# Ledger of designs, part 31: VH-VL binders against Small ribosomal subunit protein bS1c (rps1)

Target 1, 263 residues: Small ribosomal subunit protein bS1c (rps1), of Porphyra purpurea (Red seaweed) (Ulva purpurea) (p51345)
Amino acid sequence: MTKNNESFTHRNFAAVLQKYKYDLNLGDIVAGTIFSFELNGVLVDIGTPVSAYLPIQEVSSNQELNNFNSLNINDTREFFLLDYNVESRQLILSIRRLEYIRAWKRIRQLLAEDSLLDVRIKGFNKGGMIVNLEGISGFVPNSHLNNFSKNTSSTNKFIKLKLLNVEEKSNNLILSHRRALIAQASSNLIVGNIIEGVINQITPYGLFIKAGNLKGLVHISEINVKQVERIPSQFKIGDTIKAVIIHVDKKQGRLSLSMKHLK
Key: E = the ipSAE of ESMFold2; O = the ipSAE of OpenDDE; V2 = 0.75 times the mean of E and O plus 0.25 times the DockQ between their complexes.

## First folded at step 16 (VH-VL)

Design a6 (framework fv_ixekizumab; at its last look DockQ between E and O 0.17; V2 from the best seeds 0.00; counts 0 for: pae E 13.1 > 2, grease 19.5 > 18.9, placed apart)
Fold by OpenDDE, look of step 16:
Structure a6 (fold): chain C 263 residues (1-263), chain A 124 residues (1-124), chain B 112 residues (1-112)
Amino acid sequence: as target 1 above (263 residues)
Amino acid sequence: QVQLVQSGAEVKKPGSSVKVSCKASGYTFTEYAIHWVRQAPGQGLEWMGLIWYDSGYTYYNQRFKGRVTITADESTSTAYMELSSLRSEDTAVYYCAKDTYYDFWDNPGAFDIWGQGTLVTVSS
Amino acid sequence: DIVMTQTPLSLSVTPGQPASISCRSSQSLLYSDGYTYLHWYLQKPGQSPQLLIYEVSDRFSGVPDRFSGSGSGTDFTLKISRVEAEDVGVYYCMQSIDLPWTFGQGTKLEIK
């Protein structure tokens, strides 16, 4: 809930707080001391006459960690003021929401740093790899997995990734294995150098070349043929070809190759 | 909210050129390809081409024999389609559409968001 | 070019009854990545086309569950379990496996 919530609950909450001359708003981060465990939550002293309540489901952003094991009596920590329960007249707290806020803050920092990240693999779906970064669910599209084999045995392992797209508002976190691989190999990827690889995919717009763990693209315009409208039939998957590195896009993890510039 | 807003209707003479704009909003413009599709009155859909700004690549339907030019301006999140040497047969509603996939390398996608269309009438 | 052939080109359906549209491609739409690049669009009267189904069977966001897609290789089907008045329009299949992208002729769905 946001500070601008004009719901009945919010108004009631404001009225209650005014009565006690507290300046608390939903969405605030407050300090509190845990003083009692209940069946489904924790009572927290936040300085109000009525104790605040932390539901067990709000203990962590990780559902598996929504238990009381990480909490102790007399622990003082920060909480997010999530809601006000009119029936119990208690403020509802959340650690989960706080963790979420902090996680995205961290992710923004990581994005700015553009560093290689160790990210936990959570699983796979039709579209790619599901990962976890700072408690946030992320996604690695198939196109950015390169030669990574989707194997269930990889679940809970760590993989080197780089951030590709971060959209906090939409809770969209996209990462790239491809970018990570390019970054790791960057010292060896020099424009003008010849690289040898195997054609692993033929598209209407170019040849994808596998060079080790790297994936490069020879665009149709960079094939040494005159006015080619289509990829020549002489190219087959599995063929070994040489190409010149003409561009290394570290941002997208793309290796552009040319067959026209072969000396 | 993702949306594509196109420029208004055009009336052109044969032999002239038309340039239609498509302004994108609600998403990262550079991440997704923009396609152009036209529809003649009472007819089906015809794919014209695309621009993938991030890669700098454009692709055209060869049926247009070089008459189509697609460009994009990142600063305004706007794609453009210019059709030259207009003919009466070019009278159609022209649509821009967003590709579903942000990476065109492996995943040529469908069109999840469409512009409202721009009617171009070619008449003498 | 890949030729997309729809059948029928028109159909009239009583509300509440099912409808089925077929789309055939001149070549396989299965790509090397394991996905099949066949998509369905609906163009309602006076409107822009809208995505219904992508990759043969995946419903686009907001599309009612009465719409379903199936098929493989070169033969595909769009089904509407219970046609509603709002389903009136022209349906198009499209392939995106090879340039140029190509559409079917369209199937006009009308209500009886």
Scores: ipSAE 0.277, ipTM 0.700, lowest interface PAE 2.2, mean pLDDT 88
Fold by ESMFold2, look of step 16:
Structure a6 (fold): chain C 263 residues (1-263), chain A 124 residues (1-124), chain B 112 residues (1-112)
Amino acid sequence: as target 1 above (263 residues)
Amino acid sequence: QVQLVQSGAEVKKPGSSVKVSCKASGYTFTEYAIHWVRQAPGQGLEWMGLIWYDSGYTYYNQRFKGRVTITADESTSTAYMELSSLRSEDTAVYYCAKDTYYDFWDNPGAFDIWGQGTLVTVSS
Amino acid sequence: DIVMTQTPLSLSVTPGQPASISCRSSQSLLYSDGYTYLHWYLQKPGQSPQLLIYEVSDRFSGVPDRFSGSGSGTDFTLKISRVEAEDVGVYYCMQSIDLPWTFGQGTKLEIK
């Protein structure tokens, strides 16, 4: 017996619905009222003589939420019309598919609005932090975490982020804490203003300073030194310095500073 | 086509200097650092220094005790490495190489494009 | 300076067999940003070096998937799952965490 060798004792989906004088299409979003819980799904009244069924696996994209605890008898809500089962003569509904469609529509809108978000931390990997936005997994690269400490104690806590890039077909959702921190401090980050910070890192390329949650770079060309090799003798990690903001890259969340034009 | 093309082989006397050129094409020269690496015959790779033209930043390996000078000319998209007070142990193939990142914030420091190399022979 | 030590310095491999090259650094190459600044290059006979792997395990564009990198901290490995004739040359690891940047001594891969 083959995998899909089912009995075809009924007409195709369109013919079944026509027998009941109803025009309904797969992919429709329909309103329905939950009226019965069964072992592996729920029965839903969608206003047709054809029985409608929501399987447990279609309740949510999150496995921990594939249960009936969020559903109540007599509640009316919307469902995605996923399929028709010829053998059971039932319309198959989905909340999971509906949530996915709506989540990505909202994610695209949040990106377009450049919104500051509170996002739940799911965990970490070598390259960064894994988050959950609208039920979709997202990623914050290490370079966009600034001083945020990666550890398991942060799991399920919320972090301020902005969307950096999205690609629905690859399920690619990239976010930035660095960009969010700059947005939160925006009234104080004006080119020409003086910022005070503590040297956090000394490199041949310049000084990285910490100003609160923010990380700024005083590039070597913006330091008035006799020779670059003498930076360790002139500056120490932990030193407090003043610098002028010369550039704010809001897209990448970068803060560029100068010590040359300090007044 | 991204390319680094170096000047031809040179034969030099001890105590003289050599200046090797490296002409870049196919990318925005000022957005990426250029590094210089040498390889003595039958030996490994030795990093010499770098230039980041846009900032004017240079850094030289102290092993060369101030004998290395790296410069660049934006108008011709050409970097230069000059090694002075040549010795017989400076006989090597000299490579220029392009850094993979433009910005210090997200710079892995890998060399994605290399010149063809310039043999400098110091004899006598 | 950070010392990079490769082993073995020479390796003879039967075509189609795997190869493994080790690289050890004198200090951790893991930076406070969470990235590890260790890269691998191949220099084929008579050619300039070419980038194979950057940041420990990320394959550069056009590099066959038979090349893989692994490791952490101070100990790193480049693996070739099935050596081909075109893989002949000298392999170098390099660190880019602290200037001056330094290479390993090289590992010469030959076909038996």
Scores: ipSAE 0.000, ipTM 0.423, lowest interface PAE 13.1, mean pLDDT 81
ESMFold2 (binder alone), look of step 16: mean pLDDT 91; pTM 0.946

## First folded at step 17 (VH-VL; framework fv_masavibart)

Design b1 (from a4 with heavy chain T100L; at its last look DockQ between E and O 0.83; V2 from the best seeds 0.00; counts 0 for: pae E 3.1 > 2)
Fold by OpenDDE, look of step 17:
Structure b1 (fold): chain C 263 residues (1-263), chain A 124 residues (1-124), chain B 110 residues (1-110)
Amino acid sequence: as target 1 above (263 residues)
Amino acid sequence: QVQLVESGGGVVQPGRSLRLSCAASGFTFSEYAMYWVRQAPGKGLEWVALIWYDGSYKYYADSVKGRFTISRDNSKNTLYLQMNSLRTEDTAVYYCAKDLYYDFWDNPGAFDIWGQGTLVTVSS
Amino acid sequence: QSALTQPASVSGSPGQSITISCTGTSSDVGDYNYVSWYQQHPGKAPKLMIYDVSDRPSGVSNRFSGSKSGNTASLTISGLQSEDEADYYCSSYTDSSYWVFGGGTKLTVL
């Protein structure tokens, strides 16, 4: 249980207190010192005449950590001003909310950096993979999961992913395995190069080719289809196909291939 | 809260042009294929057009091919249908619809979200 | 573009189970599992009820189920309720890279 961030010193607290001319607003981040434990919460001195209150359910974003084990008397730390209780005339504090804010801030930074991320697998559902990033639940759609086998044994393991979409207001975090794979292979993916792979899926609009851990699409427009024959009649799953890379979409992790340009 | 809102419908004469718009909100527009579907008064549903997430591929029903153009502006979260050489048989409520799956590239989905539609009447 | 074939109308009493058929060809319903079903009330936009032959979107009642055999897809509504009275359309993706709809079925709850 990682106790108090060593970075918050009494000096920092004093500086923060001086900054607060007691004009506290809901939504503010304030420094406070824990001075008493109660049955369902903690009393915190935030420099106001009335003590603030940290409910036990606001101790952590992780429900398993919503206990007092990480808190000590005389600990000084930052809190989020969550609410005001009219009955008790106390400000309600939250660490959970603060953690949430910081998590999303970090996620936004990661998005901006567009970095390859090690993300923990939490599980699977019909639609895709459930993951955790910075304490926030994320989702990898099947369409972005490539040929990853959904196995319960993968739970709690880490997978390389890239962020695809971030919506804080809706608490929506979408990630892509496909994008990560393309990023990892980017130096070898040159337009005009020939790639060899195996057909792993046939659709009305094209052939999906598995080349190593990559997935490419040969669109029907890039296939020399005999006028009278359907694609399924000409190709079979498991066939080895050579194709030319015609486009690499790094943003979506898509590899477009052509069979027409093969000499 | 996914929402699609069509606009641009109205009454036009045969041979004229009309441009429909569909404003999308509540989802990452650029990640989904989009559709136009129409319904003539008292008739069934008819698929009109499909556009991929990035606009790379467009598909049309035979009934509108060569006359209608589907397009999108992902920066504006807007889908368009340019209708040229309109005919009386083009009279219908036009719906925009979102594909079910994040990426049509991997799976053809279904029309999971529909707008309320906009009425286009072609009459002399 | 040939439409999928649906019965024009079906009827049932509250609590009963009814089935609507959707017949296509090997180029659409037969070879692929891209069949979807839509419910449409008068003056309203269609609503997705079933996709990929038998999957249900979130929020759709488990009274609705889908199946396929050969070139025929089926929508079954169990425990029929008055609110189920509507038009129902099937759809399928085709070899020609287009979507096709059925002619629609009017369901009356007696």
Scores: ipSAE 0.643, ipTM 0.835, lowest interface PAE 1.0, mean pLDDT 90
Fold by ESMFold2, look of step 17:
Structure b1 (fold): chain C 263 residues (1-263), chain A 124 residues (1-124), chain B 110 residues (1-110)
Amino acid sequence: as target 1 above (263 residues)
Amino acid sequence: QVQLVESGGGVVQPGRSLRLSCAASGFTFSEYAMYWVRQAPGKGLEWVALIWYDGSYKYYADSVKGRFTISRDNSKNTLYLQMNSLRTEDTAVYYCAKDLYYDFWDNPGAFDIWGQGTLVTVSS
Amino acid sequence: QSALTQPASVSGSPGQSITISCTGTSSDVGDYNYVSWYQQHPGKAPKLMIYDVSDRPSGVSNRFSGSKSGNTASLTISGLQSEDEADYYCSSYTDSSYWVFGGGTKLTVL
């Protein structure tokens, strides 16, 4: 019987291993012992007669770390079963794919714990900030930055964030600096207390004020606008005002203020 | 891909009510402000209503104020427009639209993505 | 409420540049930077072309540009193509907490 260049499949893989009483499937995580370095990869013993190989490209998601410096002969560690190469008759292993799976598991845990995170800044685009969490790219929308300065000198620095939305299937990781700031200040944010701040932004629907690193909204319904005057004519960016805290939305990191409740 | 699908349009008599729905998919619905915009046959665009991402604030055009109610159910990714006391001038294609920016709080944007619209005809 | 004023129609030949104006007041165009522009082909929903006065969403050609001077915003389309023939609307968020649209401009490519 002759073999051909058929693509490796779960059926073909299972048939080979069933012949030798091994229960391995593509996508499994297996333990293996490194026993030899080659120019472009590493040979690994996973306890089967089938040869197992870790290519250099599968060592890390970070291209700078695609080298063998973190690996030692006789190290035992876990690998992801990525593929089977029919021509070389080798199982192809991956640490890169394993790191990805574990990163998403950790991210889901951090979301469930509602953790306050220190996250590395990767860069910026027009819509916000790009970050790196557990090796996964994430996004902080402009509205969740509280006017954090966007410049290239911030790249690789850390910023306090909380996870806002996580969807692995669509590769969506959304984070919030605004929510993190509210969480850090939670002991000081009591409904009914007066806060003093500087008008940072004037919009048609109200005034945004900055008090320290916090940002709050005095909605137009919560200010006493003179009958004949518009909001821009009564208020100026840079003015100091006092307002009462009327609501704290911890999920979205929003601080709602009122000038009507001052007495 | 981001999709908005309107439904609930039809032919009704003046003075009656109708409820429009807009089913959203392909984005985090609960984080965006939503709009209704209408266009009478052969006419221009007219903004009808806006609702903030969490439903905390609602705004209406003067032509519909007191008769129409915008609402949302973030658990179902659905936007609604309850239209009461309908008049012949309410005859239009009704579009729902998503705001451009995340959560609208300090960053109002634009009518980013539009549905294909649903026709409401008010006639006797 | 006030409507934003647009010319009823404009025309140009392929390859030319044209400008569509959108004139309002200080309370909608002048004092704020929330002007946006929409393209609508017959039987289709509108499409966002420009937001925040001059910004383009992804996928919109750099032939489209926006600007503002005083109470007048402008949409400029360079290198006119037959596919640009459509209705164009401006819109802005106002200090009365509502959106207003211009009356629309029919662009004809000759």
Scores: ipSAE 0.322, ipTM 0.665, lowest interface PAE 3.1, mean pLDDT 85
ESMFold2 (binder alone), look of step 17: mean pLDDT 91; pTM 0.940

Design b2 (from b1 with heavy chain Y101W; at its last look DockQ between E and O 0.71; V2 from the best seeds 0.00; counts 0 for: pae E 3.2 > 2)
Fold by ESMFold2, look of step 17:
Structure b2 (fold): chain C 263 residues (1-263), chain A 124 residues (1-124), chain B 110 residues (1-110)
Amino acid sequence: as target 1 above (263 residues)
Amino acid sequence: QVQLVESGGGVVQPGRSLRLSCAASGFTFSEYAMYWVRQAPGKGLEWVALIWYDGSYKYYADSVKGRFTISRDNSKNTLYLQMNSLRTEDTAVYYCAKDLWYDFWDNPGAFDIWGQGTLVTVSS
Amino acid sequence: QSALTQPASVSGSPGQSITISCTGTSSDVGDYNYVSWYQQHPGKAPKLMIYDVSDRPSGVSNRFSGSKSGNTASLTISGLQSEDEADYYCSSYTDSSYWVFGGGTKLTVL
């Protein structure tokens, strides 16, 4: 008989361990010592009479590292208590799941520290760049790439990024090159200073300006009305313009510019 | 899954005010621009308003400028439309919509995901 | 306010291809590449079919394609099916009103 929230297997597991005065639950992190290699896994002593088994596919998130070469008899380490297999009567352990838990803890720490990161590029899609941080897949939206070229030759190379948003349950790891570039240039980005750049993009709501690796927006409200009869008739991509820095949003990596306050 | 739910529609007399709400879930609301779009009965779609992801810029159709105010509360994942001085021509189903792209800064997108709409009827 | 111009209706038989036009000016369709297309079945909210002139969101059939030439954008539906019967709207970002819609086209599948 099972209850709504727990399987019959979980209750039987607890009952066996209680008879021997062990208090282990699925999801626990346990210490164990490797004592035997099997065909598809490794036997681990966790201090209980119940057999504990680490399948080879649970050794690492990286399939190239799913082999016995990284494991030695008498190695003592921590494991995640993943499951109990009723048919084999074994506790199923995982290093891969433990690595996942610790990767997310590390990622959350990096977000809190606002760290500038070197992150491996895995590829691109229409919405942006796919990256790998701590073995976790992450995403850099197009709006946060500035003008970084989306090129397959960049795969497996590193790019400077900052974490923008992290949600473990939704597997939402969002990063920003734009924020990283602003942070690296922050000592030079003073409100009131004039910046010179090249029009890189024209939109109905304003002009995007490339100044070195930085991208800034001259919003239509910051262009003199007489000069903006129609934006495409007055400005073209490639034109050099001067603008005043009116705001630096370091959190979102936005550089706001104005042409109304030039002297 | 991304979900948008409008509320606050109803029947009101001309000259009165009404406030619409749009509750967002299934995405990081604070990272996307949001829209209001309306459709009068038997008529086509009409864009009403746009607000950037952080509320820094707001844009309105000429037909509602000065009477309607778009706003958002990113802590509550809620988009608002305050409609003042309502006219009979404001009668429509009002949809909220999420922009296609993250943050709407250098890539205007499209009306990606739409709510089911809320009916506003302005009649004497 | 100005709207993008679409034909009021278009019809086709199952299996045929049809094209719906969306004509604007240089201030919207011509100078910018933010044309999008929406399908609306009766009583339902619109659904995004095409963005950035010619791109399809995930889950939209490759029977739907978009293009533009000058101030005219086009939505082409190949292999017409009965469930394609709906109203279709184009939209574009403009330099004066920010977003505009076309008047809509009723597609009838014969």
Scores: ipSAE 0.294, ipTM 0.651, lowest interface PAE 3.2, mean pLDDT 85
Fold by OpenDDE, look of step 17:
Structure b2 (fold): chain C 263 residues (1-263), chain A 124 residues (1-124), chain B 110 residues (1-110)
Amino acid sequence: as target 1 above (263 residues)
Amino acid sequence: QVQLVESGGGVVQPGRSLRLSCAASGFTFSEYAMYWVRQAPGKGLEWVALIWYDGSYKYYADSVKGRFTISRDNSKNTLYLQMNSLRTEDTAVYYCAKDLWYDFWDNPGAFDIWGQGTLVTVSS
Amino acid sequence: QSALTQPASVSGSPGQSITISCTGTSSDVGDYNYVSWYQQHPGKAPKLMIYDVSDRPSGVSNRFSGSKSGNTASLTISGLQSEDEADYYCSSYTDSSYWVFGGGTKLTVL
């Protein structure tokens, strides 16, 4: 999470808060000054007659950072107005929620830019790779990992990825290693050019070719299959194959190849 | 909350046409291969058709080849099955199903999510 | 397109283990690991129980397990419960780029 280094001068903010009767609503972002520490939270002056309360569990989106170490007396900062506690008659504040909002805003921006991202690997499951982007948990499906070896030693390392899909409401973040690789090699991927690679996977519908760090598919329709012979009988994993690039899908990071167009 | 909802079923006479729809929600529709599977009353499951994530490739069971057309509109998150020249043996509950894996490139998956189905009855 | 071969019915008592077989050919079950199993209760849509011969989707009980030998895939249900009573179908991708289902097995819990 990018530390917003905006140095807000404490004195000026307090003066502004006193001058404006803010109609505060839940969901608002409000400025406040921390003035007291309690056992399970901090008291914050947000310009209302009653002090607001920041629970310790709302200090950060990162659970490991849910402590008071980052907070100081007289610190002025922004808070999210989360709730109202009827019993204590206090407004409940959150930094965690604010961080969440900002994280997704950043993610949306990154999506729009379609840039290559350095993303931290958090782990692996059967379906793919678990990653972290801007404090949000993301997922890279196996189909989008190309030849990446799932190794526990890769945990906490960074990998180049591109965003594939983002959905804030469902907290769904999908990324692609394959797209990143295609993007990096895009200048060298020209339709009509011959590429040489090694068969690394054989399926009933085609051959997957590894060309460097790229993955290409020769669909069965693009193979001269001898009559009555199955693809597995004609090809073996490890075979070197030449093929023509017939399509480059940058959006999905897919390389389509043909063996029919070889002269 | 992944959900598939079939519609368009009904009673039709032999030789007529019917178009089924499947509305998808709760997942990135454009990233998955989709299927139609049918089940005649009191009978087993029969695979009908497969369409790739981008519609680039379509596959059909021999029993429906030349008569049925699978298609999709990714902008509407909708899968379709155009059924022409319907026969009495086409009578079945038709299910749409989602492939287990993102796209069809890595491996063929399985039918991980099913709709509730729509009944098609072909009778004279 | 010939269906995969399953027994018509299998029965077991609560707590027992039962196995359902699914026999195909080298063109489907034999050469590929694209075998899946589905559970279907009466009047309900099928539910994926096993994929890729032996993998379980999230939320599926560990009482369900899958295996393959030669051209025959098997579904094993351990610790049989009344709720397991249903029809079970196997499926496999084939070298002809289509899916095939088994004929289905009715499981009765006695």
Scores: ipSAE 0.640, ipTM 0.835, lowest interface PAE 0.9, mean pLDDT 90
ESMFold2 (binder alone), look of step 17: mean pLDDT 90; pTM 0.937

